Miniprotein binders against Probable L-asparaginase (ansA). Designs and how they scored, part 4

Target 1, 322 residues: Probable L-asparaginase (ansA), of Deinococcus radiodurans (q9rrx9)
Amino acid sequence: MPASLPRLALIHTGGTIASRPSPDGRGLTPQTPPALPGLEGVQVSEHQPFNLPSPHVTPAHMQQLAHLIEQLAGGHDAVVVTHGTDTLEETAFFLHLCLPAGLPVVLTGSMRHAEEVSWDGPGNLLDAAQVALCPQTAGRGPLVVFGGDIFDARTVTKVHTSAVDAFGGYPGPIGRIDRTAAGPQVHYFARPEPRPTFRPVTLERRVEILYAYAGWQGEGYAGALERADGLVIAALGTGNLPPELLPLIAATDKPVVLATRTHAGPILPVYGYAGGGATLVEAGAIPASFLNAHKARLLLLVLLNLGASREDIRRVFTQGVF

## First folded at step 19 (miniprotein; from HG1 with Q7R I13F W17Y Q18E K62E L67M)

Design J3
Fold by OpenDDE base, last read:
Structure J3 (fold): chain B 322 residues (1-322), chain A 80 residues (1-80)
Amino acid sequence: as target 1 above (322 residues)
Amino acid sequence: SDETLRRLIWEAFFLIYEALELLDKGDPQTAIKMLQEALDTAQDAISEAEELGNPELIEYAEWLVDMAQELLEEARQRLE
């Protein structure tokens, strides 16, 4: 029987990769999705569940996307998602939490729009498709492909607002795609890591993020605590806060996850001064490990909607069960 | 009770996690035992969730069952 052609699902969600100047002169808006550059020997199906700038993407949209991918999985060998870059890392991480690790899913976007001289959309899209269809991609879960680099959904972050190499983070890419005369070459520098997955039905629980700064005395904490079912704090350095936050956290019954506003590195609860990470953890704060605040928020959101206890949440974060 | 349901769900979840770690370390035999326990626990969670009428946690308990079953099959294949 003729070997069946690989089947790729291409899902468009909007973003700069689909954006053009608005006819009304208001600026760039998502419009027509990009065409996949010629990929020989691949059957492509195209989908567009929504057309949003990524700042308008919510966890509910991420869940909708996850369900769509699951529906498509039986009829496809790989999935590519085009997405706006501003929240791409959040969508990728949500999909990482909720989708089986074996399903090849690659997210990409662009930092230039189709009318610019150096439109990076076609290149990223082709790279994403080729990575997704690569046999070595299986088992790695959702990945981000940008500028030829392949990123883990857990560690990838947008590191520049305007540069074409807008994605990075620590430790950086886990792989790369390059092109030779013989075709695309995908190389991975890390092995797949096994993980359980989450499947929230609803995302009704509320998680808010607070951002620490010099001289912060806990402004906004009480209001956030009143509204939210859990909190994430983008703390200083290894998870340190001003001393005023210690009694506030100590009095909190809801889960408070301690992340960092620092670009890279884990929470390390070693400091024993008032508001130091050790005192905060003793007071009941949960260290976010290496997850940044917005990814920690998504994990906490998922866990809360699955009825996780405070201890379960602590265990998930501290043991890296994601 | 809701507490029992949540306990069963997360017990099954962490058993699956531990089994995955064992599989990664090359101990499929021990992983199979844990996955079987996870499967049984998740099935108990389904029953409890049905009794409570909690559709959200029913679906996740079913997901845990499916995940445990898939991993059991994988683990068994590694022993062949």
Scores: ipSAE 0.871, ipTM 0.956, lowest interface PAE 0.5, mean pLDDT 95
Fold by OpenDDE base, look of step 20:
Structure J3 (fold): chain B 322 residues (1-322), chain A 80 residues (1-80)
Amino acid sequence: as target 1 above (322 residues)
Amino acid sequence: SDETLRRLIWEAFFLIYEALELLDKGDPQTAIKMLQEALDTAQDAISEAEELGNPELIEYAEWLVDMAQELLEEARQRLE
């Protein structure tokens, strides 16, 4: 029987990789998606559920994308998603939460547009496709591929606004792809941790993020708490806040998750001064482990929409059940 | 009750998580027991959700059943 050609679903969502100067002269806007550079012996289907700059992507769009991927799973061996870079790590993380780990899903984009001298789109797109179709990629969950580096959706973050190597994070990439005359070479340095997945039907619950800074006295906290079903605070260092926040956190039954505004590292509730992480956790705050604020927000959003109790939420975050 | 439903869902969820960890550690026999319990619990959640008319949590309970079943099959294959 002729060996069936590998089947790749290519899903375009917009972003810089699809962007060109606007005819109206207002700047770059998503337009025609890029073509996949020649992969011989692969059957490609193309999809475009939406065409958005990534700042316009919402959790509802992420859910739509997840559903589309699920629909395509039975007829495809792998999925590549092109996405704008600004919120790519959020979309990747949402897909990580909601999709089974078995199906290869690789997100990519570009930091240059098609009319620039060194457009990084084609290279990233080819890398993403080759990673997705690599047998060793199966079971690793959603991945981000950029500049030949392969990133875990849990840990990847955009670390530079303009550089071509804009993605990184701690601990860094979990793999690498390099193209040679003999073909693509994919190498992994880590394996994924086991995790169950989530499947929210609705995303009606509201989670807001507050950002801590020197001299913050809780401005915006009361309004956020009134509107939202849960809060994430991008706290100082290992999860510390100004002393004014301690009584505010103690006074609410809504889940308040402590993340960090620091680039890397976990929340560690070890400080015992007023507003120190230990006092905040004692007051009922939930440490976000190693998740940054925007990823913690997505997790909390999913958990709330699945009816998780405060204790369930605490357990998920503290045990890293994601 | 809604509280019972939520409890059943998250009990099943954490049982699946614990089973996954056991599978990763190379203990498929213990994982199978936990997955069976998770499956039973998730099925109870479906029943409760149907009684309550909560379609959102029905879908997730069904998802947990499917996940538990798939993992049971995987775990059994590791014992063969």
Scores: ipSAE 0.851, ipTM 0.949, lowest interface PAE 0.6, mean pLDDT 95
Fold by OpenDDE base, fold request of step 24:
Order: C-alpha cells, then sequence, then structure tokens
Structure J3 (fold): chain B 322 residues (1-322), chain A 80 residues (1-80)
C-alpha cells in the first residue's frame, strides 16, 4: 500500500511571523499568517483559533490551543504552532504540562516581519515542520524551534528583544536541525523524558508574580496575597529575599513559590539569614527548581486549578514532576 | 468529601509518576502494580467526584484513568 502521506496540522496564533505594518500607520500588527514553504509530500491542514500579538495571549488562550491540538491529534502525525515570541515560552510550557508527550508539537515564530529583507519566519516555519515530522521527535512533547535550534519547553526562554537568535536559556537547545543536499538533518542531545500530564478544566485560580529588588520591603505583597490564590516571587540569586519578606511568607497558608530573577540556575535554599532561601523554605515557601518565574506561575496555576494541596504543589516543584 | 477527592486525585497522579520512572528504569513489572493501584484510585476519585458534583475533577480523574490504562498496556507489551 502506498505509505500514507504524513499529516501536519499548522496552527496560526498571530505574532510577528504574521505581522505587517498596519494600514493606519500605528505600527506592526498581526495580519495574514505565513505560508509553509518548501514542504513536499506532506498533507497540511491549517487552523487559526485566534490572531493575537503574544502579549495578548492568556492562559485561557493556551487552554483553547491545547484543546484544539487534542482535537487534531487523531487525524495528524504532528502539529506546528506559530506564535508571537514574547510569550511563546509560556505557551510552550503550558502545552508541555497539559498535552501527552506522544504527539509531536513544535512552536515557532519570527523576530522579523514578512516585509523585512531578513524575514526569519519561513525558515523557522520549515524547520519547525521538519522537526515535528521527524521520527526522533516523538515522545519529547512540545518543543520550541528557532534559528535551527530545538529547545525544551521547560528551559527555553527569550534572551534577546531584537536579535534573530532571540531564544536560549540554560542549558540551551536540546537539538539542532540543519539541511544538506540529502535533506533535513535533525540531531538531539537529550532523550525523551516520561512525565505525567495535567488537565485543568478551568483556570479560574489566580497566581501573581512579584519581582524582588534591592531595598524591596514587600511592597505589593499584601495586595497580591489578598487577590491571588498563590504567589510566585522572582527572588534574588538562589531564592533569597530581603528580611521583611520572611514574616510575610510565614504568615500565609497560600502557596508562595520562590523562583529567581537571575537569568539561569536553580533555587537552592541554603542561606540561613532572615530572608535567605533556607529560612523562607522553613517558613513554607516552595522552591521552583529551574523554572523561571513565569513558568512557575503557569505550573502553580495548573496545580491550584486541579485542587493540589500545598504539599502536593511542593512535591511537584521539588521532585520536578513535569 | 472534597478533601478525599483531592487526596485520591493526587495519590493516583503520583502513582502514575512513580510508575513512569520505573518504566524508564526498565522495571515494567513493578510499574504495572503501581499503575493498577493508580487506576483503582483514579476510579475511586471519579466516584467521589460524581457524588460531590465536581465536574472539573471528574474530567481530570478520567484523564488519570486513561493515562494509567495506556501505560498499563505499554508496560504489559514490554513484558511480552
Amino acid sequence: as target 1 above (322 residues)
Amino acid sequence: SDETLRRLIWEAFFLIYEALELLDKGDPQTAIKMLQEALDTAQDAISEAEELGNPELIEYAEWLVDMAQELLEEARQRLE
């Protein structure tokens, strides 16, 4: 029987990859999504659940996207999602939490728009499609492809506001796609990791992020704690705070997750001064491990909406159950 | 109770997690035992959620059942 053509679902969500100068002269705005270039022998279906700049993407939109991907899963071998770069890592991570690892899902975007000479959209989109359809991609869950680099959804972050090589993070890419005369070559430097998945029905629980800085005395903490069901703090270094935060964290039963404002590295609760990571964890704070603040927020949001106790949340974060 | 439901959900979840780790380590036999327990626990969660009228956690309990069943099939295939 002729081998059935691979089936790719292409989902457009907006972003710079779809952006052009606005007719009203107000600046760049998402418009027509890009075409998938140079992919032969593949059946492609196109979808556009919304057309948003990524700063307008919410967890509800991420959930809508997850549901769409699930609906498409039975009829497709792989999924590519085009997305704005500003929150792409958050969407990728949310999908990582909620989608089964068996379905190849690749997110991509661009740092240049279609009217620029150096438009990076077509290259990224082709790379994403070829990565998604690569048999070696199976079991890895949602990935980010940008500039030929393949990134883990857990560790990828936007590292530059304007460069075409806008994505990175620690430890960096887990794979690479290049092209030869023989076609695309995909190589991975990591193995698939098994993980359970989450399935929140609603995302009504509220999680806010606070950002630590020198001389911070807890401004905004009380209001955030009142409004939110949980907090993430982008803390100093390995998870340290000014001493004023220690009694505030000790006084609440709501989950307070310690992430870092530092570009790379884990939370390590080793410091024993007032507001040091060890004292904060003793007071009930939850270390976010390697997750940055905005990804830790998404995990906490998902866990809270699934009725996780503070202890369950602690276990998920500390054992890396994601 | 709501507390019982949440406990059952997360017990099933962590059993699945532990089973996945065992499968990755090449111990499908022990994983099967944990997955069976996870499946039973998740089914209890469905029943509790139905009694409480909590549709949100019903769906997740069903998800855990499906995940446990799929992993059971995979684990059994590794023993054949």
Scores: ipSAE 0.875, ipTM 0.957, lowest interface PAE 0.5, mean pLDDT 95
Fold by ESMFold2, last read:
Structure J3 (fold): chain B 322 residues (1-322), chain A 80 residues (1-80)
Amino acid sequence: as target 1 above (322 residues)
Amino acid sequence: SDETLRRLIWEAFFLIYEALELLDKGDPQTAIKMLQEALDTAQDAISEAEELGNPELIEYAEWLVDMAQELLEEARQRLE
């Protein structure tokens, strides 16, 4: 039995869930945070560190959000974050890397805005709050709740541009919330996975992403490498590249992480032809494990800002210490 | 040196990771030994970072100390 009512911190950051048509007629802009539908027996505090469409959110914003959540810890039992859906999965993963696992943090948003018929904001927000307050949520790190599905921050991704049920990834949700006559029912399909956390002070290092395609001869590689402290390549299939990339990677002294442009699946460095994943890893490339390119970029950014050597970076990615 | 500081930080990080795996496997006694080593290593990293004047890595080394201390308390509770 709690000594007092549960305390929920509700943090708004913008996105479609906060948006309406702008008064200047140029389209949707974030304006008013959504109201949490009635949630009896819970003390709610509200915060708005920024109010942005998610394409405007940067890793610096994600770090500001992490700091706010840390400041709210100890005084609250759970945190819910509203966020635009285009970069929600990146903020969720950044928080997963940088927050202690003890305080439940649930992120959500909406695909429709408040002026649309049957908009999804209120349901997603109520679901997020009830998942965050569920005792089984503790210790799982930040989660994404959308359309009743509960997602792991490491694997969740937006898989459709416009469908209301736009979030997925592989292997898919790790849990679900449904409503019954007895109230909300939260069920998890996976156990919590404890891990160490990261605490970068600054995010001044630069990581760029290159996208592989048929016939790529390395165009843009030198320029990206000059601007960046490390690279991520969204490679082909299990981590393969056209043959011209092998000598470029072999000559590169900065970290080069191989993710895949494929929807899902791990990097498997099996192929031995020029540009095959085995040859790229032998030349020094680092497999991203199962992280997609933009999540691999965030992890590499954090590691570079914390002074990880190339070997430490390889170890974090390949052993899945994230 | 800067190389020594970075080695100490990442040694402490991976010791914490190994201790978490041991706690998950139900071996808090070995986890305590790993966490004590992680704590000592992170404290050495703080000293090295202060000598070098690297404020960014001082904060992470302190974060690792805090993490190791919290996990030590958890591990000792499981043993008792």
Scores: ipSAE 0.739, ipTM 0.914, lowest interface PAE 1.3, mean pLDDT 92

Design J3
Fold by ESMFold2, last read:
Structure J3 (fold): chain B 322 residues (1-322), chain A 80 residues (1-80)
Amino acid sequence: as target 1 above (322 residues)
Amino acid sequence: SDETLRRLIWEAFFLIYEALELLDKGDPQTAIKMLQEALDTAQDAISEAEELGNPELIEYAEWLVDMAQELLEEARQRLE
């Protein structure tokens, strides 16, 4: 049995949880990382690789985070990352793809800043730390903790622009943390699903996203494909497109992944009309399973940077190896 | 060849995935056989990458070796 206290690494990256009204009056800007109220019996180290609003976070930043977490793993029992909420789900998914199993990693942020009444930063941060240190969290990969809910990185998404309870997704949380008289109580509703992980050296490959709409004739398709090594389309419903997209996809040699613009639900390629999902898959399109477009983009980006063939990419997406 | 290197990497990747499914199903003995094959395949990928001078895939092939080795240790402990 170890004689030392649990060791928690706290990594701050910015966001509303670090923000205050700017000195120039132009709105909120990241300034000072939040303080974690004392956790009795826990050694905390603090790190700040960058201090950004989440719209400024890129996959390169996500890779820097993954490397820092790997460096910290030998000296820590758990990691908490504070992050802005607009791209938090993308960073969580990238870390899910690229971190080795075993070390608990929990991401959180806040919808309110420290000068607001009833701001949510301290509760989210304490919850994240307690979930990260909970033995049942081991082996689950990176998680998002927000408002007492525990989310899987593959499915979590921000579902409201301003509500304090801003995170959800389909099928929803995989667990819950509640504070009781007996201390924090963590419950999980789903089993861990371990998968092999990825380690891209570079992220220079490009993936573009196109968004389908009623009457779309493929505007922007050729240009996006020229710039990109692969394409994600946020398609209609279960993965359907206007008929003009079928010949474009049939002629495309690069990977084309179908996600949906629909709020929730899987790609189900069952329609046989021109542009129906069955015809698109027959033409070579790859269903994104349950991944939304921006998570499908990250997975495709990682696979392309690791030299996956079109068939290997199809297998990863369709067999759910992520 | 570069095509051979990429084939070896992704063969090792999918063997690891299949082994993880077998461990979840409670079949560590079959998982060990698949993980040994994955380890051998990933080690062949390292050799191929070194002969080709392809540094971008050396790192990932080494990552797959480490992952296969760690899972082999876990699977052997479960079998005991």
Scores: ipSAE 0.777, ipTM 0.928, lowest interface PAE 1.1, mean pLDDT 91
Fold by ESMFold2, look of step 19:
Structure J3 (fold): chain B 322 residues (1-322), chain A 80 residues (1-80)
Amino acid sequence: as target 1 above (322 residues)
Amino acid sequence: SDETLRRLIWEAFFLIYEALELLDKGDPQTAIKMLQEALDTAQDAISEAEELGNPELIEYAEWLVDMAQELLEEARQRLE
């Protein structure tokens, strides 16, 4: 006997994929969610918890989205989320941290809007739906699908401001979707990895990011530390800072996580000069592993809201428990 | 105490993580032992949170109990 139709939840949140020129003539604004191109034999439900340009999305919105996805899980086989591209990678990572891996969740967006020639919205949306419904996708946690590439939420990042193939990251996509005469074909190059789930109830803790540069003497450090429960520093190279930061970090009683301002690569605390990464870690700084600064901020935020000690936080980051 | 509650939660969390790695590696026998300890630790965390009246950490401790129980069932099915 035939099984019931696959059930897909389509969740719209805004972004260029939903945007058109504003009625007031001031530029693009989110307005109407995109239509899913023909997807035969699939029951689709549509939801719109918010309709925002992605720079307006906050961790509270990401948590709202996680809760909606959990509510939909019992009635659906897969979830697709449309999202603006500027913070899409942050929402994907937050969902990765906070949702169980079983239900397929695929995020996508577009670099072009519906009134542009060759807009990429319909293709990305259809690809995301087909990836989400592919049996091989189960157990992988939230994914980003863009331009036919399938990305892991931990590593994906926007690497170009305007190109249609704007997403990348190190080491790159974990899979691909291509269309054939027999239909879409999904191939993965990596297997799912086990991870526990983080479930904060509140996101009231505060994490700030500081950005290192040549000649930085710690401007803004004291103020950020006063306002925040933890800090992330986008450090130089493999996790190095100017020498003035070493005594500041050594005196800090709150978590300080070192990510890199470099576009790719892990923190490797091997340098022993004042402000070298080895000296910073010895003074109490926590290497972010391969997470960039804004993903490290989300992880630290979640851990602080779950009452993790500095040592628990260090263990999560350094052992890659995410 | 609040310190005890947070310590129990994170001990259970890391036991669950180690068990997930063991299941992935194909060692369900060791994973079961760790998950049993994780379950006991998370249940102690619930008791501590109830005595303290901390509803937010109760919710996470309950999630950890549910996770440990699900993984125990999975691990036992792998042994058959």
Scores: ipSAE 0.753, ipTM 0.917, lowest interface PAE 1.1, mean pLDDT 91

